# Ledger of designs, part 12: VH-VL binders against Peptidoglycan editing factor PgeF (pgeF)

Target 1, 264 residues: Peptidoglycan editing factor PgeF (pgeF), of Synechocystis sp. (p74606)
Amino acid sequence: MTMGDDLWGWQNINGSPYLTCALLAPWPHAFFTRAFYPQLPEQLITYLDPQGKAFRVKQVHGDVTLTATEIGQTPLAPDSTHPPADGIISDAPHQGVWVASADCTPVLIGDLIGKRVAAIHAGWRGTKARIVPKTIDKFLALGSELKDLRVALGPAIAGEVYQVDPWVALEVGQSVQAVQKLATEEQQWDHLSTMVNPPVLPDAEPEKYRLDVRRINQLQLLELGFAQEQIAVAPHCTFQMEELFFSYRRTHTKEVQWSGIVSY

## First folded at step 3 (VH-VL)

Design m02 (framework fv_canakinumab)
Fold by ESMFold2-Fast, scan of step 3:
Structure m02 (fold): chain C 264 residues (1-264), chain A 123 residues (1-123), chain B 107 residues (1-107)
Amino acid sequence: as target 1 above (264 residues)
Amino acid sequence: QVQLVESGGGVVQPGRSLRLSCAASGFTFSDYGMNWVRQAPGKGLEWVAIIWYDGSYKYYADSVKGRFTISRDNSKNTLYLQMNGLRAEDTAVYYCARTPLEYWGEGYYFDYWGQGTLVTVSS
Amino acid sequence: EIVLTQSPDFQSVTPKEKVTITCRASQSIGSYLHWYQQKPDQSPKLLIKYASQSFSGVPSRFSGSGSGTDFTLTINSLEAEDAAAYYCHQSYSLPWTFGPGTKVDIK
């Protein structure tokens, strides 16, 4: 049994399943399944906190994280009701922060002492750009301490099925400082493919690789000084678990599931 | 409405340089990857180069690698192609084309194209 | 690089006739195949993305199918405005490549 499996539990609302993580037990939170489509964060928050206000952004696969206050201060994207960003940090009680996904990794974070929470949309582009470390830097700037943070990497496309071009695997892998410091690309490939729980897996097709984006995000967090016990990685694959999750790689449709966490 | 308008084409001698521009309007330019695709007179389409939404990644066709440079200015909603060491075989209509990088997932198809600008390389 | 081939290279078709255009990839590309229409003296326009998904505003007479190495674009009842060149494009692996095109004329 992997440690992550013991931390993850299925819950039910009116017959519809959703996932929770024990590391985030202090906060109302959920990784919702496709069963909740087409409900939006403004409706979904009522299941977590009837007093809560939902915050979301126009996700653009970048590296920007906004506080709830900054969302109100940031110009809306043209023809959108939300500002462009891929992460949100709460800065008051009863704020629910939300991200949509269909293969990209939803990351939920809570601060045990500072009480702030965050939601991050981390696909391969955001992961390459180090959105999760940049969001952690923002927590620290707001007064959080690393030791008080708990991070859950939710359902996403699994490394075993995420076929990518070599340049994607290499560039995402290079976002890990231990990889970037290696002298040659040959050494970088070797490290990514042979390390413990390697984030780059072989593919049956020549000149293709399989990439574990959640593992790359986990490695980025470990580099920042997180203890393994502060990080939970979901074993759930959005591509393979088609009854529970939308997957863009599988269907190429724009339907998504939402993940959110509420401050108190 | 999405609009892409290329400019900067013209007649140039072999070995010289030319800079193409593509002015974007009607959408959030910084949310999209951008491409250059060319078409020689009476021939088919040939992909030339891509640049990501933030300019951090670029890739080129081997036929132009080392001679052409793709760039963008998101504050001006403009895509560029700097063409150096021009050859007769670079004669083509050059199109800019948009690649969706929506938060729903992968793009890489060209959903909207400009009108094209003709580059003629001749002595 | 991945090479795409199209057949036929030219087709002259009576109005209302069914048109079938084939694109073959030199290696498996999953469903990462897209179809474009280019009318005379106009820019290309996206018709079908990811082998079988119609782009917004595209008439229902256009459909795509296939996966792996073999792909088909079908026009189930040709209209006069469909006289154009049709190109397949793979986005499976950089460098991205196009097929050589199929020209469809109306009789």
Scores: ipSAE 0.015, ipTM 0.519, lowest interface PAE 7.2, mean pLDDT 90

Design m03 (framework fv_canakinumab)
Fold by ESMFold2-Fast, scan of step 3:
Structure m03 (fold): chain C 264 residues (1-264), chain A 123 residues (1-123), chain B 107 residues (1-107)
Amino acid sequence: as target 1 above (264 residues)
Amino acid sequence: QVQLVESGGGVVQPGRSLRLSCAASGFTFSTYGMNWVRQAPGKGLEWVAIIWFDGSNEYYADSVKGRFTISRDNSKNTLYLQMNGLRAEDTAVYYCARDFYEDTWGPYYFDYWGQGTLVTVSS
Amino acid sequence: EIVLTQSPDFQSVTPKEKVTITCRASQSIGTSLHWYQQKPDQSPKLLIKYASQSISGVPSRFSGSGSGTDFTLTINSLEAEDAAAYYCHQSSRLPHTFGPGTKVDIK
């Protein structure tokens, strides 16, 4: 009964909107809008869980996911109070895990039975490096079962406006195993541009393409054996919805919005 | 594919000037920080200078500060190094190197390097 | 500036043997250490980023570890194509600095 926009709902705190996903209803969570800037995770968590502790990392567009405990054990990133990583998994109750975005895909995950949650920052480099599948592998290693996981891919730059160089589109597309197994790059381009809901679209500018990074992440999850009903993809575009979201592609400023989820 | 191609090297007398160029292709140049790294014959790598993706900031190694100027032209996808007051110890292969693509700012690793251009300062 | 030292300066290794190269920083740099390979008459190539993170297209025999001031690069089974100079690089703070390099040759 709930599909697409039916899964996503707007909420409000003191006139400031934020987005939630019905698939993640068991966990306090939010995809916050630009209206909450410049509040940080340590402040934002109070809207979700007053007893919660916020965890965040220095995002480096890589493929590393740390548990909350590992964050305290990992050396700090350059000129930062946080270790370098792009994903966080909770390993105790009342831990809020957070990622910042301004076009990159924020991915929130919950485990219905194991009760752990995760937040992942999945830009094109992290997606190419398969950070989401690697984080799922880490869930499984910690005792989670695939059938109990629920995944929401939040507001990000939409494929219809995300102009990229050909090598970016091809290398990100090659992260999908069904694409990588094809014998030639010509077959890979054809598959990426003609499949159902294609992640690569033509651009008006020659030798440019438009890339749907959320679709690539969805394809990676489906390849792992997720059912479509376990995955929610937000229809919201950070570039086009300028009143609601910061977008680096639109403004080239370093302002971000935060997305987080809290374990119980 | 990502390509970085340096040019402008050659033999030059001490005290003179030389300008190096690095032509970038295969990526959105304006979103990457760029660096110059040099290597004297038979020696190791020495970092020279960095310039921010938008040209707003630059930083130099102490050995070249006040003599070298890093700059970029994002409309031409080109990085430059203006070298003034050249000394024998500036003799090296000069590489341009790309910082990590970022929407989060900071000094990063060098994921792609040019083939280098040789500068020989000799009398 | 942060000074990086490497050991050994040079090693000649029998094919298929394990090679370990160490890099030490003069002060803590977290995990902001990267490894590069430079073959004769070629430009450097990134091998490992942030102490231990793999790079696409780099053979799995290359691995990195360490944090703070002590780091290692390991080649589990040396191949002929691995004869090269290896450099560590810190990005913890400007100026960027490199180690002096370790040259690996095959016996």
Scores: ipSAE 0.013, ipTM 0.424, lowest interface PAE 8.3, mean pLDDT 89

Design m04 (framework fv_canakinumab)
Fold by ESMFold2-Fast, scan of step 3:
Structure m04 (fold): chain C 264 residues (1-264), chain A 124 residues (1-124), chain B 107 residues (1-107)
Amino acid sequence: as target 1 above (264 residues)
Amino acid sequence: QVQLVESGGGVVQPGRSLRLSCAASGFTFSTYGMNWVRQAPGKGLEWVAIIWFDGSNEYYADSVKGRFTISRDNSKNTLYLQMNGLRAEDTAVYYCAKGEVYWDLSGTYYFDYWGQGTLVTVSS
Amino acid sequence: EIVLTQSPDFQSVTPKEKVTITCRASQSIGTSLHWYQQKPDQSPKLLIKYASQSISGVPSRFSGSGSGTDFTLTINSLEAEDAAAYYCHQSSRLPHTFGPGTKVDIK
């Protein structure tokens, strides 16, 4: 049994399905499906915590994570009501932190002792830039300890269908320290394609590869010293499960589903 | 609003060089791949070159490979095309074209905005 | 490289009539095909993206269909302002390639 399969459960509200992870049981949380579109975090939080306040950012596929307080202190993106960032960490009770996705990996994190939570939008660019490790560094700077953190990597486009250009696969792969330390690009390709649960898969089309972005994020967490038991990886593919999820790769439209977690 | 303004075109003799520039505004230039597309007088569109958002990769049409170099300066929001060894068949209007961002820029894309074009004329 | 061919090369039609333009790819490109309109002395403008997806500001009389190797652009009721050249473009693989174009004139 893979670790992801028994940790993930479907729930329903008003007949609409949403996904939860057992590792995040201490916190109200959800990976919402397309059934909740076009509801925004400000409405969705009422399903998790009626007293909760929703926090979100203008996602720019970068590597910046802001605390809830920093969101109020950061200049707005030019044509937006929200500051530019791709991650949020709570710094008070009853704060819901939210990220949107349609193939990119939504990452939800909780601190069992420090009581803070985070939501991260991790597409390939953010993953290459190590947004998840940078967010973990921010948890530690705020007083969290690594052993107390629980991480869930939610529904995203699966490696088996995520066709990418070679430079994308290589540059995202190079974000893993064990890969970056190899002497040649040939050795890096070999390692990425032959390791256990390889993050780079062959493609039938010449000069194309398939990339497992969730696996790269999992490898980054393991390199930081996380135990496997602290990490849950969803088996759900947004591209293949069209009844449940929006997928930019499938439709090339900008409808999204939201994932969020609430501090207490 | 998005604007792309090409410059540097003109009349040039065969074998000479010319550098085209494209000044971009109204979007975050450093997050988008950029293209050059040309059109000979009375003819169709021909794709020339692409450069990735961070300048880390470029690709050329076979007709210009080895003679043309695409580059960018993200600090100046400017795209360039250095054209060496110009030939009569390079005579065309050259367009700067912005690619639409995929959610994650994981591959190639369509051209949502085009500049006005700049004419390059090379003698037969 | 992927070669795109268009049919017809030229079409002269009466206003209000339906126009159909076909684009064929030498290899399967999924839905990574886009259509552009170019009016005389103007830059190309995006009409349809990913075979069938509409573009904001483009009239609803323009529609696209197809997948794999066979694609169609349809103008349901031709207006005078639609006299232009139409080009298909594939973004499936480098190099990017365009079809040779179809010129549409009004009778």
Scores: ipSAE 0.014, ipTM 0.516, lowest interface PAE 7.6, mean pLDDT 90

Design m05 (framework fv_iscalimab)
Fold by ESMFold2-Fast, scan of step 3:
Structure m05 (fold): chain C 264 residues (1-264), chain A 124 residues (1-124), chain B 112 residues (1-112)
Amino acid sequence: as target 1 above (264 residues)
Amino acid sequence: QVQLVESGGGVVQPGRSLRLSCAASGFTFSDYGMHWVRQAPGKGLEWVAVISYDGSYKYHADSVKGRFTISRDNSKITLYLQMNSLRTEDTAVYYCARLTEYDWEYVSGGFDYWGQGTLVTVSS
Amino acid sequence: DIVMTQSPLSLTVTPGEPASISCRSSQSLLYSNGYNYLDWYLQKPGQSPQVLISLGSNRASGVPDRFSGSGSGTDFTLKISRVEAEDVGVYYCMQALETPYTFGPGTKVDIR
């Protein structure tokens, strides 16, 4: 299996489309589309596991991942009913873990042996801070083995359209250890722009770049020792597929779609 | 280089209409939301209107709502502000501005490029 | 509508000395995603405004590191560690949390 080639499939509930990934087939999961707005995780979980309990956090574009148990033990974010974090790992059966997005990358993970699952909200700031590797470290600390993990990077704003300032592209790129170890920023730019499937693309506008955040997250996973076959990257762009996805760049509104996965 | 060039300003009598244009170059215009901001002589900045990248979403400040209409033509790479029922208090330099975004979910990076402005004088 | 206020409205500073401008909002600009939707702009005499700081503390591309933004919720500060002659102008804060976007009244900075 190669990235995006026959791994992703459209499903339907009551005429509303949602996306699934073959790598996550062992777990009830979905990358829901805008068609499900304004339903929240507490309602959406009933489509995946009628007996499941939904867990969510106050997303702050940081690098913290909490277990379902830790969510109950963590103080609430200011003006929120949920603790601040950008990732959740299940630690019991029938727990659905959820993240919202409207261009940021939703990452769903399952453990084939331990049956543990995770959902991560990975925008450019969280990606720069290495939230996905930190979540993998937490899986390992909880008893998972790398070889048993399957990772799906869902619909997000595509690198082909994600124009950013140079400092954003460079700082996110520097989160990749192979890049960070290069002696000069010029060497770092060269590597990010010339490697296979480069995460930094040229932009027609001078002194701007296009950034592929999903590709950066994939590179971080490959550096941890994941095989390519353990990682699925969605080809879907939230900005370009407006009939299916909310996109903050497109509308400047705060409507989101949810992605979730349920343990068993 | 990124450029925003406003045109269409001038002297006009109260109650009349005027249409401002903002010609963009040096970037993919259809990827950006665009704004109009005005500044009365010797006064501060006042936000006027926003339009999404595809024109499907628009919002106008209460002071101009019902009289002004923001629009765009992506094929012509041009932003417009149709100003009807002009009042003396609409006298201002009108700027078009592009919004930068640092994170595409909830985060905006501010107005990274502004035009030179076009002066609209509404006089009796 | 969110009301923005600035203090001082005018200040004169000796070149090389620091300057500090305060901006206050009538309600919190801290959104549920953890970001403060506050920007700082500079308008030099006879010129269009230009962005200095976005989202409370993020310095815009090409802006010197002598400019910094801080604060959260309703109270924000723009600091210039060493004012240069080219820094003369009017400084505006702006909230982008909700429409309509609103600017502060501006702070005029002059040099001695």
Scores: ipSAE 0.013, ipTM 0.469, lowest interface PAE 7.9, mean pLDDT 89

Design m07 (framework fv_recaticimab)
Fold by ESMFold2-Fast, scan of step 3:
Structure m07 (fold): chain C 264 residues (1-264), chain A 128 residues (1-128), chain B 112 residues (1-112)
Amino acid sequence: as target 1 above (264 residues)
Amino acid sequence: QVQLVQSGAEVKKPGASVKVSCKASGYTFTDYYMHWVRQAPGQGLEWMGYINPYSGDTKYHQNFKDRVTMTRDTSISTAYMELSRLRSDDTAVYYCARVYTYEFPDSGYTYEVYFDYWGQGTTVTVSS
Amino acid sequence: DIVMSQSPSSLSASVGDRVTITCKSSQSVLYSSNDKNYLAWYQQKPGKSPKLLIYWASTRESGVPDRFSGSGSGTDFTLTISSLQPEDFATYYCQQYYSYPTFGQGTKLEIK
C-alpha cells in the first residue's frame, strides 16, 4: 500500500520551504529543500533546536550506522573530518542527526518511548545492503521496541522515473526476503513486477527497468513486523520537483539538500 | 563519450612557468573532481593535487604546494594546472584525470580517489 | 605518506600464462568501519595514459575482461591475469586512496 500526502506538510522559514511528517511530530525535524543550499547541518540545526549539536558522517553508500558517541570514537574517513557511515542514531538529548541526498532516500526515525532518533542515507546500494533493517536492529539492541518506532521515507527519486539496469533492479529486489527465497530469477522478476504497488516497473527501453527504492525500503520494514501506520512514504519526487529539490539524475550536479531530526 | 583533451607539448627553460589545459566533454564538468598526475620519463605515477570544479577549491601535494596553481573555467569545461619555477626534473608527461564517482565531501558525502578517465597527457620538457 | 611496493619490478611471460603481480602497502588500507580496501589497479601501455582495471581491491571496472582479478586485504594485494592475451603486455600499477593517492613503482609485463 502507498501512503497519501496527508502525513506530509510544507512549512516555511524566512520564505524558504521545508517538509515535515506528522509521524515525526514529537521531534524537531525537517526534510530541507534546495532553498537552504548551501547551508550545512551545523547551521540548519539552529532552525530546529538552538541548543542542538549536529552530527554527520562521510556517506559511502554502505550499510553502517553509528551512534553519536561512536562517531567520536570511529577513525576518520580518508581526507575527511567525519567517519564513514550512512546512518546515525542519537544517544543523548539535543543531538541532531543528518543525511544529505539528491535522489537517494533520506530516512528519519524516532522512538516514542526511548526518545532516540536516527537519520539514514538509503540509495540503491545501501538499500541492497539492508541499511534500514540493520539500523532497526541497532535500535532494538539499544533498548527500543519495534512498536514504538516511527519511520519517514522522505523525498527521493520516484520509481516512475528511476531508470536502472536489470542487475540493479534484481539485486535491490533480492534484499527483500520474500523475493530472495524464490527459487529462480524468473520468479523473482515476476514477483517484483506484479505484486501490490510493485517496486519494479517496465521501461520503454529494452533491458531497462524503473526501480522504486522507497518501496523496497518499505517492504523491508514491513517484513520486520512494522505496521503500515508506523511508516510514512513521501509522495515527493526529487527528479520531477526541480523547483524544490536537487536531483543528481536530472542535472548530474553535486548540490544536495539535507534532512535531519533532533532528539529531546 | 567522456573525453579529457589536453593542450599540446611544451618546451621550457629552467625558471619558466608552464600552464597545461584539460578540456572535459561528455559529462557534467562540475560533478567530478579533476586531479593532476605526472610521470617522469621511465618512472612511475606521481599525484600532484586536485581541484573541485564546482567550488574552485584545491588541494596540492606538499611537494608542489609552493609552485603549483590549479584553476578551472566552468563556461568552457576546462581545468588548468600551472607549474612555476620549472626545474629539469619537472620534465614529465602531465595527466589530468577524473575520479570514478564524486559526492559532495563537505556534506558528509565521500569521493573515491581512483581515476576512471585520463587525458592523453601533455609532455613538458625543461631544458637549457 | 603511504608507500606502495610492487613485486616483481618486471616479468616475462607467454600468451596463455597465468600471471600474478603483488602490491604491499606500508600501512593497512582496510577501513574496518566500512570493511573496504582503498586499493586500485591500472594498466598502462607504452605512450598511452593509464587505464583503470580494478577498484576496492577486487571490483572489476566495466568493460575490463574477466581474466583480470584482484584480491587481498589490509596491506597485501594481488592482481591476477588468468590467461595472458597479446594486448595485456603493459606496465601495471597499484594505487591506494586511503590517504592522498600514492602509486606503486609499477610492474612491467614483457613478452617472453
Scores: ipSAE 0.006, ipTM 0.411, lowest interface PAE 9.6, mean pLDDT 87

Design m08 (framework fv_canakinumab)
Fold by ESMFold2-Fast, scan of step 3:
Structure m08 (fold): chain C 264 residues (1-264), chain A 127 residues (1-127), chain B 107 residues (1-107)
Amino acid sequence: as target 1 above (264 residues)
Amino acid sequence: QVQLVESGGGVVQPGRSLRLSCAASGFTFSDYGMNWVRQAPGKGLEWVAIIWYDGSYKYYADSVKGRFTISRDNSKNTLYLQMNGLRAEDTAVYYCAREYSVDLWSGEYTYHGMDVWGQGTLVTVSS
Amino acid sequence: EIVLTQSPDFQSVTPKEKVTITCRASQSIGSYLHWYQQKPDQSPKLLIKYASQSFSGVPSRFSGSGSGTDFTLTINSLEAEDAAAYYCHQSYSLPWTFGPGTKVDIK
């Protein structure tokens, strides 16, 4: 949990719930629930900005973030409708940027001064590859300042239920600089399991661990110099809150919910 | 260059066990989920089981659940199917097939499909 | 379990004629449908992925269409080498399921 867990609030459209974060109040935004399935970003944006244009990518669980302009300039493979990437940054007003999830962490970002916004799909592979820090680097390259950024880590599979093999927990944990600098894997495991709000939790099954991917992303942001007050982590678990969220780990179906944010 | 080669098939009596292997080459085995699919003589394709790229998740068709166990050894680039309590209706050519996906865990937009198949290994259950 | 049905179960056609095979799902599966070709004594080969996207190396005479519950595989001009069984497959939800197959033969 982070300071400002009370920043998360439920909203409603025609009886269907969606989640918002107070840190992102300056921007039209939403972490939509399963109630909006099968609506796509092109329809969902009308709830946020009737004049907005929706941008989305073919999510491949990598570490690439594209600007809205870059999406339009990327040649598509003959059988593709969207360029491969897992993050989008706006570069003009009225651009809605969107990511799909069903356990992976949707990350929404806004720049209070530069006005640009971003949406990132951060599963364990993208988190290991440091997609969120790489997207922050791209914000900075475009002229944003770290102190002006606000980050919300949305509903995702919670560490309490996310059972993984040791190598997954270790490799994702090693994406955190404080962990990577430790001399031995034994020291890395100790740090990941004993630090404040540890991202690696014990599992009842031998040789298994529980991994908190949102916590790893939060640690990556803190290492970049973000203040706690700039980061909000949702307490909502997609696996456990089945009435509100799709979860691939729970059902193994391909249904997703969308999260988006619109520039102004 | 990308190849899957099954082995371990043969003739077995009902109630006995058999272990199938599938050797992968020409790609990073640990990046892909793997399937077993079978085909009875003169019949259609029947999906049997899947295992995720890291072995963390497995799913079985109801017809084999409790009798068959899928496993993998990423250090040996090999997929396995342990078949126990074999029945006459398990007689089939067994194929291993690569899952066409980069990730299966949450919010993926990259869909599945089986893009690489082995040649198959025949399992005959008869007295 | 999602059930896939195919029609026709058998089709005998003259070379160069158009072949149409349909696959229907018992519930909506979006675009999570794939088509495979299996020639006698050979393993299946992926032809079309995600309802309409041609797989690498597949001849342009093969095309797929549809979404939701109704899908079609079309062979625009049948060649002798296309005599085979064709299967649809859904990857929308586990367990994965295949259609019963359509056998295409040359007259």
Scores: ipSAE 0.014, ipTM 0.470, lowest interface PAE 8.1, mean pLDDT 88

Design m10 (framework fv_socazolimab)
Fold by ESMFold2-Fast, scan of step 3:
Structure m10 (fold): chain C 264 residues (1-264), chain A 125 residues (1-125), chain B 109 residues (1-109)
Amino acid sequence: as target 1 above (264 residues)
Amino acid sequence: EVQLVESGAEVKKPGSSVKVSCKASGGTFSDYAISWVRQAPGQGLEWMGGIIPIFGTANYAQKFQGRVTITADESTSTAYMELSSLRSEDTAVYYCARSPEDLFYEWLSGAFDIWGQGTTVTVSS
Amino acid sequence: QSALTQPASVSGSLGQSVTISCTGSSSDVGGYNYVSWYQQHPGKAPNLMIYDVSKRSGVSNRFSGSKSGNTASLTISGLQAEDEADYYCSSYTSSSTYVFGGGTKLTVL
């Protein structure tokens, strides 16, 4: 099942559904559902590219993106076989880059000309720290051009249900340059709550807000000069679509789904 | 290793306020929530509230909402709990305790793995 | 005030097993896998025994945890004299807060 968006389509492997995005059609990719648990990237990549090598990191809700080569050069996180980071960019063919999520936004990116791909884990902390713009800067440093990039923001907790404290909504909102430039916090709140498709929504509980993290990431990309046609935002909510997705906010469990994309 | 060291015992009059401190030694508490839990003489544990110091996020138990304020200073690795409008029933040992904030989906815990030694607050006229 | 229901006391003989229950609702114990168990000896701060329902915090494998629906359980096998203490459960809640159980005094006979 889908939310009716033309860019997003359900696929199936042996009865298990996964989601794809038309903007990423040139690359083998998937936003896998809970049906694939407990399979890890090393197994999931075989559904996308049997010759592919999977790359993943110890996600720390930070702003660091590593290339596949840099993963091998970076010290491992404590009690992990992977280095700490929240994004990965391919730097050779047949590299699958993967991020886990259960409410945070998985972001998959492909470069039509440079052929490199990226996966980013963008929760509210990473979004506040501008991990997606920093990853785009890294693409540019590696020779990519903005016009050649295609970005898909996958299934995540929807703004309509993501209750947060005021300071979270404000500080994540301040990561958007148009917001940061406003003279007062009152003006920043007004802008975040009244702009087109506002990323901050009212909550029934006083002094609480609802935050659309995917919308904030979309705004960051638009500020970098992306055209709307280069960005796809999934309509799927991990919290509300419980048959399809794990959600930390819903269950506080450690189960995750994986999203990945493979270079050629 | 990280330890939580609390401020010394206090005797307060009804209607006053008390501010207890909790210092993390041997490391920073950037990736941890610090909670305050009290225990009246001969009674059970009662969660008052907690804060994630690096983000300044505080949540309070409904019973203490409006009377308790929890703050943190990351530069000194110190969390504070201020309780106002003290009554005799606020006489208790006040503990700070940390819980890891695992936001990485690999391990999640709301457990209080390290506790301070407790601060005795006595409210008497 | 503690919100979770524990028996006020339990007792067992040396070498035997005891189980302590902790009952809440779907908004705490039943809704989340964040149940912890703490041991407290008189005059001491609590010590974490079990977290995430069933994971041991460096304690003896005589201590185990489980959960079914709205009830979590702590089981202590091979009782030793040193196990005599107060035991508290705690859970995360749908209000992003924590609640403790009323506590259970374990007497080792």
Scores: ipSAE 0.013, ipTM 0.449, lowest interface PAE 8.2, mean pLDDT 87

